# Ledger of designs, part 3: VHH binders against SET domain-containing protein 9 (SETD9)

Target 1, 299 residues: SET domain-containing protein 9 (SETD9), of Homo sapiens (Human) (q8ne22)
Amino acid sequence: MPGRLLRGLWQRWRRYKYRFVPWIALNLSHNPRTLRYVPEESKDKVISDEDVLGTLLKVFQALFLNDFNKQSEILSMLPESVKSKYQDLLAVEHQGVKLLENRHQQQSTFKPEEILYKTLGFSVAQATSSLISAGKGVFVTKGLVPKGAVVSMYPGTVYQKYEPIFFQSIGNPFIFRCLDGVLIDGNDKGISKVVYRSCNGRDRLGPLKMSDSTWLTSEIHNPLAVGQYVNNCSNDRAANVCYQEFDVPAVFPIELKQYLPNIAYSYDKQSPLRCVVLVALRDINQGEELFSNYYTIVS

## First folded at step 5 (VHH)

Design z02 (from z01 with D50A; framework vhh_7zox_3)
Fold by ESMFold2-Fast, scan of step 5:
Structure z02 (fold): chain B 299 residues (1-299), chain A 118 residues (1-118)
Amino acid sequence: as target 1 above (299 residues)
Amino acid sequence: DVQLVESGGGLVQPGGSLRLSCVASGFTFSDYSMGWVRQAPGKGLEWVSAITSGGDTLYADSVKGRFAISRDNAKNTLYLQMNRLKPEDTAVYYCATYTEGSDYFDYAGQGTQVTVSS
């Protein structure tokens, strides 16, 4: 019946109305990434949380092992349950020190993009977009991205829905809005950069970093931390990745938190840290640019 | 100008206790992670303990279960409660502040001497 259709339309319009807040509305023409619409019938997750976690742990573990000489100092400060995971490697490190004159090994550190390639079978990096007006974009630089792969992460300061983000939102195209109202400010400049660095210093435990801040520099340690530079889809450029929200579980290894490119604005140890990953919607070939969709994929 | 002023060191017998204090000035103390590092005679700096602005703590294995780090943001003061002291704990203890971009602390005080001996 026509009455059923009208009721459905009004329920959808009511949802749109309540998604707008004054500061977001002020920036709609300048911050297209700030506003994200999700249809009621859509899914917000393309792959499982277990698949996301498994991928992040695999990549971060490989990055950690690639930098083991430096990371072994941090391990000396952590509980035995953490050190026991690396006992064989720590034994080799200690033997190397004792046998310095007869040491036959010199560890060579690979670039983060090469570690990503060795770990997942592809690498990604930011470069000048194929779109004339877009500035930066993100490309598959090596290998093949299979459908369902985690291709990138959206870095930045995480704001809960009750937390103000007024000044950071003005003229800022890098604020991602989660479905529950959580915001992620991925701007690498100005006040946004200062806020992220301040939060990183606030949460630091001596030499142990609780988040990755290198995405704010030219020397990125986590090669996935380029998601804010992925351009939106258009009629000429179909989306090949989608955004998926992920909460870092309490069991996440403390020594690998240094690779998470997100940090909470307010200290709240009861709430898990929100991250956002970009997931491949199809196989993506070497040389292709990544394009995201502001809307949740229908499953 | 960041200043960190340590106090509370001294001579103590093995098994004894000491409480170190560090008064901070020149920065917004409550916004920064703080810690303690020590240097034994003829040795390099050893990290001892750290505390975030939110109160989360981390300890070196050598002091875990014996030392307790705490802070009083209203007094801009960092504390280290040292219990069951050992001769191996003999060192100059430095108050340290941690900021982004460094592998270790960015600022340290002048230190306070702790000597554990009979």
Scores: ipSAE 0.179, ipTM 0.646, lowest interface PAE 5.3, mean pLDDT 80

Design z03 (from z01 with D50S L58Y; framework vhh_7zox_3)
Fold by ESMFold2-Fast, scan of step 5:
Structure z03 (fold): chain B 299 residues (1-299), chain A 118 residues (1-118)
Amino acid sequence: as target 1 above (299 residues)
Amino acid sequence: DVQLVESGGGLVQPGGSLRLSCVASGFTFSDYSMGWVRQAPGKGLEWVSSITSGGDTYYADSVKGRFAISRDNAKNTLYLQMNRLKPEDTAVYYCATYTEGSDYFDYAGQGTQVTVSS
């Protein structure tokens, strides 16, 4: 029995230290302020869930319409209530041969980054970080990001707190930990990549995809799905974005789920899908690199 | 190989005092930040106090002005002087260590029971 109490304490301590981390790290490094346990239901959101949902629906709807020639195939597999939303566009697709005769019009598809710009007034993309040893970073490539804007999403496989994460967790710096113990594995390589693709294939309904897997490739369809490449703030670079957890509501349009860059590890139709967005803490100008802060922010 | 051994707990009346000690071995004590965390019956772990390798001290609001953390690097020993104890201070107190700048405690001891009751 030697070590029995210590092992139990280590497990409880790791769980509580993670939930303390935003307050403990900030206070120990800069401010001698009081430290408290951060409860799982803490209101640490910068913007409302309704604002997050509204932004995601606006962007995903624009991406869907931009790619309608391919998306019309998916609509053929969906209920009439979904098809009726797009009846005008489906009538145009019934004239497919006529559209093909006008190559310029059928090939007027914009790049995802341009759709993001037209939809939100800015665009973001990954590039080499301005930090000497950080590798990749995320930059505002066009426009202005206003304070409170959803600027990116943290992609990856979602693990519930009771689910083992095995080999993926070893030496993996891309595992985001939510306040309730949910983990998101945003690693685009190795076993993590294989697991995400397997889950995507499991949940696929014919041509209908239930999650975005393109963030694992060079041809990214959801331009927001770059959150894992956002570097942490440092003494040289202040944070200009923060992480905010979001649960996908049951009323989320099925045809737009293909743009969600997250998938549940275990099959569960009753639990909402957890996503994580990055929200601007201030106005961010064109050319600026995004820097995150693992400290929770309550506005 | 790392060992943290707490002592000094016991039963005390409200308003009383106790001094907790933690003897560390198996690592270079002076290079690590040290802290105290507690767990009350049926509650979760609560951070109480920390001291850096350089001697800077930090306290939870619930104990500020009543508790004093200190260290003796020559003896590899961490202390917590607890004054004006309240029934709410009843808990098992654990000694813990962490690397400077770390957001995780690296090691924790087995704990010492503090009971504040009339």
Scores: ipSAE 0.000, ipTM 0.127, lowest interface PAE 17.2, mean pLDDT 75

Design z04 (from z02 with T97R; framework vhh_7zox_3)
Fold by ESMFold2-Fast, scan of step 5:
Structure z04 (fold): chain B 299 residues (1-299), chain A 118 residues (1-118)
Amino acid sequence: as target 1 above (299 residues)
Amino acid sequence: DVQLVESGGGLVQPGGSLRLSCVASGFTFSDYSMGWVRQAPGKGLEWVSAITSGGDTLYADSVKGRFAISRDNAKNTLYLQMNRLKPEDTAVYYCARYTEGSDYFDYAGQGTQVTVSS
C-alpha cells in the first residue's frame, strides 16, 4: 500500500530532521536533489558555554597583547575600567625613548598561528583538502588538539530567524543553519562579503572594530576563523569535530570584540550575538584534516 | 499540534489540470514559508515549489511555467495549481512548512496522490 510506505517515509523524515535546501539545490550544477542530513540523536553541545568563553578570551587577549602597539591607541579612547587592565603596558608606553625602542623590537613578533599555538597548544590553518574535489580544508598544522578543545569558529553574517536571506543563499554552500533558525553566512565572496563589510562598518565605534573582517582577506587576525572551510564527513572520512552554538555574553570585553568573526545583520540589541565553534570529538594529531559531522545525502 | 492536511489529488488525463490544497493549523501560518515536495513511484523525494511569508515563489525546472504556488493567509491554506500535467508528474504530493529563515522543513502532511494517465 502506498499509504503504508508514506507513513514510514514521514516518520523517518521527522526522526532525522532532513534539511532540504531548494535554493541551493536549484543552483547545483550536477545534483539539484541533494539533501542535507542532521541526525536527531546528535547533541548540539559537547562542552560548557564557560569553556567556550574561557577559550575565546584566552586566545583573543593573547592576540590583543601581541598587537599592543596598535591597540594602545584604541585603549586611550576607552573607559578607565578597560585601560586599568593594561596600566602596566600603558605606563611603559608613556616612558622615555629607550623603552619605546625596546617595545619596537618586541611588537607583533608572532604570527596569529603562533599565538594560537602558544595559547592552546595547537594551531590550525586552511590548505588544499585531502579530498580531490573539495578544494580547501582545515588542518592541524602544529601541536595536538585534545578532545573537547575549541578548534575553530564559523565566521560570517548572522541572520535572525525572522530576517529574509534570499540572494546570499542561492548557490552558497557556506550558510550554517542553527537549530533555532538563525543562519550564519560564511561565504568570503560576492554579495556575502559586501554585506559583512557593510555591517562591520555600521557597527564600528571610532577606530574600534566590533567584529573581525580579516577572515575575508589573506591576512587573517583570528586564526580560528576558518570553520567554513571544514569539510563534511563521508564514508571514508570520519568526523573529528562537531559544531556547537554559542551566544556572546553581554559582559564580553569591548576591546576583544574586534576578534569575533561574526556580526548581526540587523540592530537587534535584545538578542546576544550568535557564534558557532567547532569542538574536537577526539584527540587530533598534527597533520590531520578536520571533518565535521554534517554530511550530504544524495537522492 | 501542528497539522498540515492536503487535498485535491486524483486521476487526470495528460494535458489536464488539478489544484492541490493544504490546510494548516496549530501555528501562525502567515509567518512561515511553505512548499510542496513529491515522491514518484520508485523514486526519491523531489522538491517542487516554495512560497515565502512575503509571497515570493520558487519552482523546480521540471514544473516551471506549468505549476503555480499560492497562499491564502486568511484561510491558512496553501495551493498548488498544476496545469498541462504529464505522466511524469504522477506522485504523492506533500505540503511542507519551512523553519522561519531557513531551507529546513520541520513539518509535512501525509500527502495526496496525483495520477496522470490516459
Scores: ipSAE 0.000, ipTM 0.134, lowest interface PAE 13.9, mean pLDDT 76

Design z05 (from z03 with T97R E100W; framework vhh_7zox_3)
Fold by ESMFold2-Fast, scan of step 5:
Structure z05 (fold): chain B 299 residues (1-299), chain A 118 residues (1-118)
Amino acid sequence: as target 1 above (299 residues)
Amino acid sequence: DVQLVESGGGLVQPGGSLRLSCVASGFTFSDYSMGWVRQAPGKGLEWVSSITSGGDTYYADSVKGRFAISRDNAKNTLYLQMNRLKPEDTAVYYCARYTWGSDYFDYAGQGTQVTVSS
């Protein structure tokens, strides 16, 4: 008997496909990001999982190769099946050692944003939003984003629907809610930052980390890891990207996991890691700000 | 075996005050965000107010400045102090529990009637 009437209310609220935790920001007009819904006609997946995977592998492989002097040291500690993929590059280094002296002292040749441009034909970065008083936004800084491209990833700690998220949820506009109840905490400050770093330190294979933590710093290694700063659309700013959920397959290359900007809160190796990508709804030109197709529910 | 039991409703004149109480049992009260939802005669459910497990409070624009939500975790009790009541506040008021770590209500009590009439 108790709860019957509220089950009807729960079903009504579910119709809006909430993507952020609305209960933490009910009537917080100064934080419109935390009361969002997606119309039912909006697609949950605009491109295939294979297209998402292909894009991520292409970008991460290019980042790995750009940073090969550092990665070759980690590679020496990895299984032969991984090392063999890069054997030709290691052989070239051995043959050219006299010509390429001081190679071990050199860092990555290009900035991550430049690697993204060389790989996908565009780059993105966070900057001051075009919206009055909105703070940060994400812009296409170079090139052209074609319709259907993966333009960004939503970084952060991944919580299963029954896992504790206590104090991190309060006043936090960067908690993304997946359709199945999985949450991603993309806040780069406070307790959320400490939790992510703790999980990142927990999950490692020798010297290789299983997630990217640089999105918490000023020097981002994965240039896609800026999704939490994408503002929602409004009457004045039409949506040009949408969120799409993606599960990292078990066969994902271990040496590239270091570029994934997500980590599970619990030490559960059985479940695939949930990621969220932002996908272009149209061609987006250089200089344009990204806006997601989520809407704020107003009183 | 979750139970929410509301009390404190009644008949009051416009401009008057009432304090609603909700006693919770069958779960760890302090771990859950709680709220008040009302239903006026012939109308749908309307959210009134919420309080998080950490004590942050939120109000519908229609009641802001007049109502105050609070909780006593030691007594497993949720409160709604209603001031400057208006005829349009007439409704059955339900105590509600948010789904743990979520944005949906999953349990409500039987409700308590509030009538504001001259």
Scores: ipSAE 0.000, ipTM 0.134, lowest interface PAE 15.8, mean pLDDT 76

Design z07 (from z01 with L58Y T97R; framework vhh_7zox_3)
Fold by ESMFold2-Fast, scan of step 5:
Structure z07 (fold): chain B 299 residues (1-299), chain A 118 residues (1-118)
Amino acid sequence: as target 1 above (299 residues)
Amino acid sequence: DVQLVESGGGLVQPGGSLRLSCVASGFTFSDYSMGWVRQAPGKGLEWVSDITSGGDTYYADSVKGRFAISRDNAKNTLYLQMNRLKPEDTAVYYCARYTEGSDYFDYAGQGTQVTVSS
C-alpha cells in the first residue's frame, strides 16, 4: 500500500540516479547561489570564447614569466616545441642562478595581484563584504574594470551532469550549476577541498600540475580564482557581473594549465575542461564590490 | 544530532577479506537508504554500494561479486562485507545516509582506512 508506493517511487527515481544529479531541493532554501534561471531558447554570451581565451592566456603567460626561475625547472620535462618558446630566457637563467647564491641580490618578482593590474588594468581581491551578513566579498582593489572584461573565475571540481556528487553537496553554498547540468564545487573547506586536491594529484605530469590548487590556500597564485566569494545581487545592490561558461580548447598551452582553477572529477581526458568566468556588465570603479546575478544576459 | 561511526578497517593481504560496520544514531535508521563511498590516496570520491530501506542492494561495477552490503535495523548498523580484496580497493571508506528520492547524501561518517598490501 503506502509503503509499496513510496518504494516504487524511490526505485523509479533510482534507475536514473546514476544518470542525473538532483541536488537543488536540499540547498535552495539555504543557498540562493544555486538558483539560476535562463530562458531555454537563449544561450547568448556577453563576450566571445576567443575573448575569454585571449584574456586567460595573457594573464597566465604573465604569471608564468614572473615566476620564470621556478618554471624553468618544469620546462625541462616538456617537449622541445614548448622549451623552444623560452630558449632565450633559459640561456639567461643559468647566469641568474649564480646571483641567487647571495640572497640580498635576488631578482624582484611581482605579487599576482600586481601582475593582474599590469596585464588587464585592474586588480581584484576578496575582503569583508559591504553587506552586514555576507562575510566575504570581492572588490576591485586597483584600476578600472571595463564593460566586458573577465574579472574572476569560479574555481573548483567539475562534475559532469551524470556524475554522482556525494556528501560534499551537503550544506554547500559554493556549488555552481551550469546550463547543461555540469556542476562546479568551489568550496575551499572540508571534503570538497580533499576531493580537489586528490584530483589535482591524479592529473600531474611529474612536477607540472594541470590545474591550480593555490585557491585552497592563503597564498593564491591565480588572482582571478575568487569567483565563489562574489555575493548575489539584491534590492539594494545591483548586479555588475554575470557568469559565463567556457570550455578550455585542446590547443591550450600545457605549461599554462597550472593556472586553471578547475579540474574534472571524471577520468575522461578527451572531454574539454569546463570553466566559469565572471564578466563585467558595466564599467566598475576602484573600491566597488562585485555582485552577480542568476540570469544569462541576452544581447 | 545525527551521527555515523565507521569501524572494521585495517591492513589486509591481497585476496583477503574485511567487514566494515557503521553504527547510526540520532534518526530513525530503518526509514533511510544508506551507502558506502570511498576515497583512494590521490583520487576523487567513488561510490561503492547502497541499500534501500526495503533491503534492495546496488553495487559499483568495480566491486560487483566481491562486496556485499547489508543492514541490521534493530541495531541501527550498516555493514560492508569485502571479499577478494585487491590493492586497488585501498581507500578511506565512508558510511553515508541518502536524502529520500535523491542521489546525494545529507550525512556522512568520519571514515575508516582500508589498506590492501603484501
Scores: ipSAE 0.000, ipTM 0.136, lowest interface PAE 16.3, mean pLDDT 76

